# VH-VL binders against o27280: the designs that were tried, part 39

Target 1, 266 residues: o27280
Amino acid sequence: MDSMNVPEVLEIKRIVEESESVKTFIFSWDFRREVRPGQFVMVWDFRDEKPMSVSLIDPVRSEIGISIRRVGEFTDRVHGLSEGDLLGIRGPYGRGFELMGRDILLVGGGIGMAPLAALADEATARGMRVDALVAARTADELLFLDRLEAAGVNISTCTDDGSCGFKGFAHERLLTLEENHDMAAVCGPEPMMFQVMRILDERDVPAQLSLERYMKCAVGICGQCCLDDTGFRVCAEGPVFWSQELSRVREFGRYRRDPAGRRVPW
Key: E = the ipSAE of ESMFold2; O = the ipSAE of OpenDDE; V2 = 0.75 times the mean of E and O plus 0.25 times the DockQ between their complexes.

## First folded at step 21 (VH-VL; framework fv_marstacimab)

Design e2 (at its last look DockQ between E and O 0.13; V2 from the best seeds 0.00; counts 0 for: pae E 5.3 > 2, placed apart)
Fold by OpenDDE, look of step 21:
Structure e2 (fold): chain C 266 residues (1-266), chain A 121 residues (1-121), chain B 112 residues (1-112)
Amino acid sequence: as target 1 above (266 residues)
Amino acid sequence: EVQLLESGGGLVQPGGSLRLSCAASGFTFSSYTMSWVRQAPGKGLEWVSWISGSGSNTYYADSVKGRFTISRDNSKNTLYLQMNSLRAEDTAVYYCARGSRWEYLGYFDYWGQGTMVTVSS
Amino acid sequence: QSVLTQPPSVSGAPGQRVTISCTGSSSNIGKGYDVHWYQQLPGTAPKLLIYYNSNRPSGVPDRFSGSKSGTSASLAITGLQAEDEADYYCQSYDKSLRGYVVFGGGTKLTVL
């Protein structure tokens, strides 16, 4: 058995309060096990297990961070944990982002900024110019702004209520921004990503998008995260997809599967 | 505090050249687009030129295209406007204005006090 | 000659509501480009007043408001004060001019 499929019980080294609803849990990590931005891990609280994106990759400190939004019972329990408490982590899994070019655009919504923050760190470390459109419903829900700024990222903010930056949605804001990027990485609500992808396609900007689906096994066996018509498994072939790949996915931006596996509209 | 200070204005004859400078401070200069906007005496605002944060992209008003060159030195936090083949109609106060971060279709949130350019025989 | 058309002047008494219009076309505001507003006090540089149609920067009182509809935008000032006497400019973009930044002709507001 590949050691990566057995949860390793890790101690929470630090907890960073990102927002009222988002915490980043930091763990010591053995980097002999490679991890890339865009990959996810399965987090086990000894009662349930959920996939979470890696939001911090720090080889210098030998740490990784997992940002978790409080949205349900599992995350409620995890948010109740303290430094020194234990969690089971297995992975990483999935296909991460690929960096190409010199100028990269990041478009993130809400917790979708988690994997993009990690990508931003890598991109800036490589000397790339990074522009980031950070979107949220309100100013208080904007994530990683200080961290991104410190990394040298050029930030543009967007909020539904206009409490910070552009008032409106990410795709609307994107229409007002520079068009010439070598690469784009997108993560957030799927309707947002769908609209953003369309704009990027029109601009001939290569784009990678990170999808969210219900994942159970994380190893491409159960098929719960299989995308219609293509047979793509989000946990195996994704969660990061190129826009060309997603163009073949009929359900993208149109519907999703609920916990029972039923098709439901976004 | 964000500060923009224009310099280089003065009196020049038609056909002459002038180079304006704008010294920026109080922010990460390279992260912001910059523009020159001018205002003739008693007239309205006229956009002159735009430059991206990196300096890789520039745009010009048709009225100055081919004659003016916008540039920046991010290491010196300075914006420049090289003006050649100056005409009487170029007479104006020239403002340095900060645009939005890497935004093409943005607004100008900070303005310098301007420098006067007079083109006259 | 301005791409965006503003009334040359408006006036109002203290405490009153005044509105300044900014009329564009299908090539600028009508395309969905946002409108920004600037206040220029006499003898001073312009100051950002409204951005992205209706947003106020920090320090701008809530008595200033902006709106956009169709090919036009509007700046409204309620509770007019003496210090509001200034020139006001709308600004947008015209893609037909290769991303040309366009300003209105400006409106002189006089407080009576």
Scores: ipSAE 0.153, ipTM 0.698, lowest interface PAE 2.5, mean pLDDT 92
Fold by ESMFold2, look of step 21:
Structure e2 (fold): chain C 266 residues (1-266), chain A 121 residues (1-121), chain B 112 residues (1-112)
Amino acid sequence: as target 1 above (266 residues)
Amino acid sequence: EVQLLESGGGLVQPGGSLRLSCAASGFTFSSYTMSWVRQAPGKGLEWVSWISGSGSNTYYADSVKGRFTISRDNSKNTLYLQMNSLRAEDTAVYYCARGSRWEYLGYFDYWGQGTMVTVSS
Amino acid sequence: QSVLTQPPSVSGAPGQRVTISCTGSSSNIGKGYDVHWYQQLPGTAPKLLIYYNSNRPSGVPDRFSGSKSGTSASLAITGLQAEDEADYYCQSYDKSLRGYVVFGGGTKLTVL
């Protein structure tokens, strides 16, 4: 255990409304605490604490951004905050994405684009070619499109209802896109990630996927974030896993666990 | 109603230059990729160049690479094609075509009426 | 020399069905890239007819349909009408140029 396991109380510097249901909260950050795309922080609202992915890593402005989708009581309370209000932040934690080669494919569904937006910034800064497939249910829920385009990312979109781009699911769109990349990074609804992983594996494209599980300690002690069959802890061995690691996991894409550890279907 | 209006065509000698413009209206210009597509008299369609919504990415057909420059001014809703070192084989009607929103591999859903460029000595 | 090959012309009588092929290779349609189709009436700009292989924009009659299989695509027109007389182009992408747009050579449809 070290000093990164104690929440630092930080002022909300700026709030960006990314969509009707997603806000990005910007904080000043001392980058002596290194942050990599795909890592997460624990956000504490003085009542409860939840893991959130970092969506913006800006050493030049000394800022990080954390994108939060309104989905329940905790996130409703956080969405009610204003600039100047306080939140506790501890971390970063977990294994981030590793960049490989010169051509990367990003596949993001909904809020899953958040860590991928941070990765896109790093990849473009290295001079990599970045293709991104951005998926959502509707056009209004597509995230970070202006930011990705401005960074020079080649964007493809899909929406379940066809209101923007390809009408259909991310894996269906992927079948109609360029098949060769040096690597892929995937984050979004787990059923989507499973289907996308199968396609990428068949194409022999190395893929890293970011998983969500219930977390309590964030440092690998409590076992609440474990995956069946392997004992992998999402907070310690993940949240980012290689597709080969996930191929050993029966749970992936099949079911999830509630806070009590009980198996619940997707 | 989406409208695209090309201008700037004309007669020019080989080695000369022209600048084409395309005035866009009826949509959020900066959200859409744009292309130039040309058609020589009596011939088929040939893609010339593509530009992203912000203008940060561009692509060119091999036949024009190094001679043509695509650009856009989103504050004026205008697409441009600067054509230098013109050759006889550049003689064509040049169409401004709207790409899919955000999509770099999309289709072209709206086309202007074209502007004629003739390169002749 | 078009990367995508179309027959130079096809013809049919009113009410009949015609099919226009678009043949590519492993570097374009065979890579999985979508095929889009355009109609160009005499003296006019091209107009989107089919996108993402088989979707029709609003206002395009259902007698126009598209499909894709392997390295080829096909445009079918049923119930052929005099006003269908036009040039038709397929369009896709070629992986060797990453995002390079390719058009077929065009097919002149004559209604007999």
Scores: ipSAE 0.218, ipTM 0.658, lowest interface PAE 5.3, mean pLDDT 87
ESMFold2 (binder alone), look of step 21: mean pLDDT 91; pTM 0.941

Design e3 (at its last look DockQ between E and O 0.74; V2 from the best seeds 0.00; counts 0 for: pae E 4.3 > 2)
Fold by OpenDDE, look of step 21:
Structure e3 (fold): chain C 266 residues (1-266), chain A 121 residues (1-121), chain B 112 residues (1-112)
Amino acid sequence: as target 1 above (266 residues)
Amino acid sequence: EVQLLESGGGLVQPGGSLRLSCAASGFTFSSYTMSWVRQAPGKGLEWVSWISGSGSNTYYADSVKGRFTISRDNSKNTLYLQMNSLRAEDTAVYYCAKGSRWEYLGYFDYWGQGTMVTVSS
Amino acid sequence: QSVLTQPPSVSGAPGQRVTISCTGSSSNIGKGYDVHWYQQLPGTAPKLLIYYNSNRPSGVPDRFSGSKSGTSASLAITGLQAEDEADYYCQSYDRSLRGYVVFGGGTKLTVL
């Protein structure tokens, strides 16, 4: 068995309070095990297991970070943990982002900024120009702004209530900006991503989008994260997809599957 | 209440140097971008320099690039502008301006009263 | 000489509506960059009047409004008052200058 499929029990090295509902858990990481922005890990609290995106990749400190939003029982338990406590981590899994060109646009919504923050670090380290459109419902829900700023990212914010930056949705803000980039990376609510992708396609900007689906095995076996009409498994062929790939996915931006596997609209 | 107080202006000869300071209060200084904007007597506004909250990112107008250096000390809530190789055309009131928290394409919501810099032989 | 072009002066009588134009190019306003407006009363520092094209900060009356279209922006003042006599500046960005903040040349508004 590949060692990557066995959860490694790791100590929480640090906890960063990103917002009222989001914490980043930092772990020591052996970078002999490669990890890329856009990949995810399975987090095990010895009761349940959930997929989480890697939000920090720091080879210098030999650390990774996992940002977790408090949304349910599992995340409630995890948010109750302290530094020094233990979690099981297996992975990383999935296809991460690919960087191309010199100018990259990041469009993120809410917790979707987690993988993009990691991508931003890599992109800036490579000397790329990084523009980030960070969206959230309110100013208090905007994530990683200080971190992005410190990395040299050019930040534009968007909030539903206008409490910070542009008042409106990410795709609306994007429509107001005519400038194109060599590449775009997108992660957030699927309706947002769907709209953003359409705009980017119209502008002939290559785009990668990170999808979120109900994943159980993370190894492409159970099929719970299969996308209709394509057979793409989000955990194996994704979670990062090119816009051309997603154009073949009928369900993208339209519906998802609930824990029972039923189709439910967004 | 947000307050910005510029200092360090004065008379200097061409080729000379001057260091401006801006003392900030009434907000979390380190969380906001800051800029210097100048206005020559009887003229319009001219952006001079921009610095991010952490100070990790800076921009300069072409007219001052290589001569001016913007910096900040967040522990002292102070913005600085080191001006070297001053020219007559640098004569202006220099305003310290508070920007948005993270926006690189933002606005300036608070301005100091300015400090006058006169470059003359 | 200014990247953004404004009329040097406008005038109006009390109660009238006046507009101040801000004309940019395809490299700034035309790129979709936001326009902000500032009011500078005589002998004072500039004050933010409009941000993100059409938003008013707290304390700015609703008789001030901003709009943007194409490569241009406009500031409209309705119900002109004596205290509105000031210089007005539009501001945007030009990425071709690596994040260069650009101002209009300013417009002197005289209330007759």
Scores: ipSAE 0.031, ipTM 0.611, lowest interface PAE 3.7, mean pLDDT 92
Fold by ESMFold2, look of step 21:
Structure e3 (fold): chain C 266 residues (1-266), chain A 121 residues (1-121), chain B 112 residues (1-112)
Amino acid sequence: as target 1 above (266 residues)
Amino acid sequence: EVQLLESGGGLVQPGGSLRLSCAASGFTFSSYTMSWVRQAPGKGLEWVSWISGSGSNTYYADSVKGRFTISRDNSKNTLYLQMNSLRAEDTAVYYCAKGSRWEYLGYFDYWGQGTMVTVSS
Amino acid sequence: QSVLTQPPSVSGAPGQRVTISCTGSSSNIGKGYDVHWYQQLPGTAPKLLIYYNSNRPSGVPDRFSGSKSGTSASLAITGLQAEDEADYYCQSYDRSLRGYVVFGGGTKLTVL
């Protein structure tokens, strides 16, 4: 039995309120089980189990942070927990981001900034120049800005309502920013990622995008996270894909699937 | 409500040094980027230097790089410009300018009244 | 030698429309960088007029408008008033000059 396929019960060490709807739960973690930015964990609240983004990877302090947006029954229950309460964690799973070059662009929408914040920490530690476009619906929903600024990340912001930074969508702001990066990493609502990917492809910027799909096993056996037309499993071959891999996926940006396999529009 | 009050200008000889200060009030100082912008008599605006809210990033115009140092003390709500190896072409009114929250490619929404620096024998 | 080029002066009669150009290059405006505009009344510090090409801060009349196309930007002032007599500066960014922030050379607007 592979130990990473069974949840380890961990105590919530600290809770950071990132916004009114997003909290980061911090746990002690044995880094003999390595974690890379863009990988995910399955969080078990003793009733249900859901995939969640890793936003903090700190081997020196032996800590991992998991950022969770309140969007339904499971996340409501988890948001009601306190320091000292228990959660089950299994993983990490999936393919993380790969860094290349000296100059990276991050484009994050909402909770999609979580894995990108972890990536920014690694990129800055390598001495890369990091530019980040942080997008949200409102100023209060822009995530990780103080942390990114303290790490030396060059920040641009946009909000749908114009309450902070550029008023508009991430892809609209991107058209007004510097075009020459060695690579990009993108995570957020899939319609946003599709529009951003098209711009980056036109600019010939290599891009990696992190997808969300329904997950059950998280180890590639059940097939519930497969992408149409390719057979790629988001939990095994992803969640991070190169834009070239995604260019052959017709469902990307058009629809998603629920637990029963039904197509559901974005 | 937002106030920026520059001080520390004056007459100095070429090769000398001055330290400019900008006292800020009416906003959460540590959340905003800050810049120095100068204007020589009868001339246009020239950006001098920029600093992030925490002070973790700084940028300088080529004309001052290596001679000027921007800094901030967030506990005192004060922006500084240390000017060394001054030249006649540094003669200008120096403005303290408030930037955007976190944006490194932002704009300057509030300006102080400036402090005059004259570099002359 | 300004990275962004503005006409040294423009003029117009009260009630008329005036435009002020800001011409850059492929290393600044042409890369897609935004343009911001400032008004400097005689004897005063600059004041923000337009940000992100066309957005107007609260308190700036809607007779001021901005646009950007290709390597250039424009500030338009309609319904000219005597108090509009001032110097106007555009601002953008240029990575090729090691510094990020660049201003235009300024345009003196004379009413009448």
Scores: ipSAE 0.316, ipTM 0.699, lowest interface PAE 4.3, mean pLDDT 88
ESMFold2 (binder alone), look of step 21: mean pLDDT 91; pTM 0.941

Design e4 (at its last look DockQ between E and O 0.85; V2 from the best seeds 0.00; counts 0 for: pae E 5.9 > 2)
Fold by OpenDDE, look of step 21:
Structure e4 (fold): chain C 266 residues (1-266), chain A 121 residues (1-121), chain B 112 residues (1-112)
Amino acid sequence: as target 1 above (266 residues)
Amino acid sequence: EVQLLESGGGLVQPGGSLRLSCAASGFTFSSYTMSWVRQAPGKGLEWVSWISGSGSSTYYADSVKGRFTISRDNSKNTLYLQMNSLRAEDTAVYYCAKGSRFEWLGYFDYWGQGTMVTVSS
Amino acid sequence: QSVLTQPPSVSGAPGQRVTISCTGSSSNIGKGYDVHWYQQLPGTAPKLLIYYNSNRPSGVPDRFSGSKSGTSASLAITGLQAEDEADYYCQSYDRSLRGYVVFGGGTKLTVL
């Protein structure tokens, strides 16, 4: 049995309140086990298990962070935990982001900024210029701004209500930004990502997008996260995909599978 | 209410130095970018320098690069502009301007009343 | 010379509509960068008038409007009032200058 598939019971070292609904749980991590931005872990609270993106990778402090939005029963329980409490973590899983070029654009929406924050840290550490478009419904839901700013990221914000930055959606804001990036990384609501991808394709900017699907096994066995007509498993071939790969995925930006496997529109 | 109060302006000889301060209140200072913008007498607005919320990033106009240093003390809610090797063309009212929250390419929504810097022999 | 070009002056009678142009280039407004506008009353500090091309801050009347197209932006003032007599500046960004903030040369608006 691959050791990576056995949950390790880890102590919550710190909890960072990112917003009213988002907390980052920090764990000690043995970096002999490599983890990349864009990969996810399975978080086990000894009752249920959910996939969560890694939002912090700190080899210096030997820590990783997992940012979790409070959206349901599982996350409610996790949000009730305190420093010193225990969680089971297995992974990391999936394909992470690949950095290329000198100038990178990050486009994130809501909790989608979690993997991008980790990517931003790596990119800036490599001396890349990082532009980040951070989107949310309201100012209070914008994530990781202080962290990104401190890392030297050039931040643009947009909110649905205009409470911070550009009033509008991420793809609308993107149309008003410079188009000369070597690569883009995108993560957020799928409709957002779909629109953003379209724009980036038109601009001939290579783009990687992180998809979210219901995952059960995380090891490409159960097929719960299989994308229609391609056979791509989000947990194995993804969750990070190139735009040219997603162009082959009919369901992208159009519908997803619910926990029962039924098609549900976005 | 947002308030920005510049100080430190005055008369200085060419080649001299001056340090401007801007005391900020009425908002979370560390969350906003800040800039200095100057206006020579009877002239237009000229951007001088920009600093991020944490102070980790700074930018300067070519006209002042190497001579001016923008900094901030978030614990004191104060913005600074250290001006060295001053020239006659640096004569202007210097405004402290509040930028957008976490916005790289933002606007200035609040301005101080300015402090006059005169460089003359 | 200012990176953004504005007419030095415009004038209008009370109640009239006036427009102030802001002409940039392919390196700034033409790149899609937003344009902001400021009003500077005589003897006062500038005040934000329009942000992100067409948005009005709280307290700015709806008779002020902004637009952007191509490499240019425009500020329109309808129902011109005496208190509108001021200098108006457009502002944008030019990353070819390493992310510099750029201002127009300013336009003096006289209300006749």
Scores: ipSAE 0.249, ipTM 0.734, lowest interface PAE 2.8, mean pLDDT 92
Fold by ESMFold2, look of step 21:
Structure e4 (fold): chain C 266 residues (1-266), chain A 121 residues (1-121), chain B 112 residues (1-112)
Amino acid sequence: as target 1 above (266 residues)
Amino acid sequence: EVQLLESGGGLVQPGGSLRLSCAASGFTFSSYTMSWVRQAPGKGLEWVSWISGSGSSTYYADSVKGRFTISRDNSKNTLYLQMNSLRAEDTAVYYCAKGSRFEWLGYFDYWGQGTMVTVSS
Amino acid sequence: QSVLTQPPSVSGAPGQRVTISCTGSSSNIGKGYDVHWYQQLPGTAPKLLIYYNSNRPSGVPDRFSGSKSGTSASLAITGLQAEDEADYYCQSYDRSLRGYVVFGGGTKLTVL
């Protein structure tokens, strides 16, 4: 649709401080523009435009929430905004997660829990059993724990420093969890997702993983979000891919690309 | 210093009721799961019940389901166990046990001193 | 029976090594669930000794060690001391009990 490709200027209705480095910005939203967990929006601060995950989808209150981690100049400026300030939003874009079966495993690292929190709300509303493995470097960086608990999600945690839950990496904690889920949804640092995907494949658990790549157009025209060897456009064919689709991608888990298209290590 | 102090134990007849309390201090009570674990005289440990940090989720051992109710008051840092329809086999020391932060499949890092419940006529 | 099987007793002389086993099944330890260990001195509450199979809390000496393999776990104690005389319990989870907590039957360690 024409309006999907032009930013709509929206007022920040509410700001939730999720951690010292992550805020959720809540906007009124007309759900005639459907939003699914795993889709993203382009957020425009009138100077620059970046893709951001939708973390809250609330048709009853006619609201969406966009969770943003403070990592650079753009996100610093957005974190400095207050309720009542304006942002441009275009989208949603991309292929979201599909729910199936009765038992779902969520594996999220850092800000990657944002789209999974939205998925957890939908899954619990459908009466599914939801297990979530929430990973971060430290306890203070674990996201959405109170929200997930209130929704009836069975939480497991891990932190690199052991300040909360299992001390170690998400894939190490995963080895100690129940093996027989109907599906899994994974989002976080790509090295984590690669290791988690291998375990889930060995368990024959269907898995969907959400990737991040550099984006410019968000609608599949410019090619900036393409994956090596397949030509998949993360903004159009993804950001959510099945593990089987990603098994054919050599770059997955090994490197990323900067805005100039250069390979850089994770 | 984490402290857990149980109270409310005593002698009761079969079919009776008791309410156990556990006063907690030294940690952010609302962030941690809590459990009751019991130990009959001369016997091993038996898990009884579990509650999430917010109190939104609870689980019970089959031996007590329908008779016992776990709850918490986070404003008072207190865990409770309401025990109804008591039976002789419920005779035990009842421990309040602190679980992991938000983790439902964790370990118990601190335990109270226990409170004795005796069910006999 | 307990879902997790431990020997009822184990003994050793001061300075010796003992091992306490915790045998489960495919619905608990064999499903991948972690094993935790507790020490209970006579007349006292249990104390965490080992968590997540092999981690030691602060203040637990390295002569206590834990491991897990297949459907079983073990606690090893080297350099036995008189104060080690206690009951020892393993703890895990069982999926056939909807992921609920299970304890081993306990092992009484006697220091000779």
Scores: ipSAE 0.132, ipTM 0.640, lowest interface PAE 5.9, mean pLDDT 87
ESMFold2 (binder alone), look of step 21: mean pLDDT 91; pTM 0.939

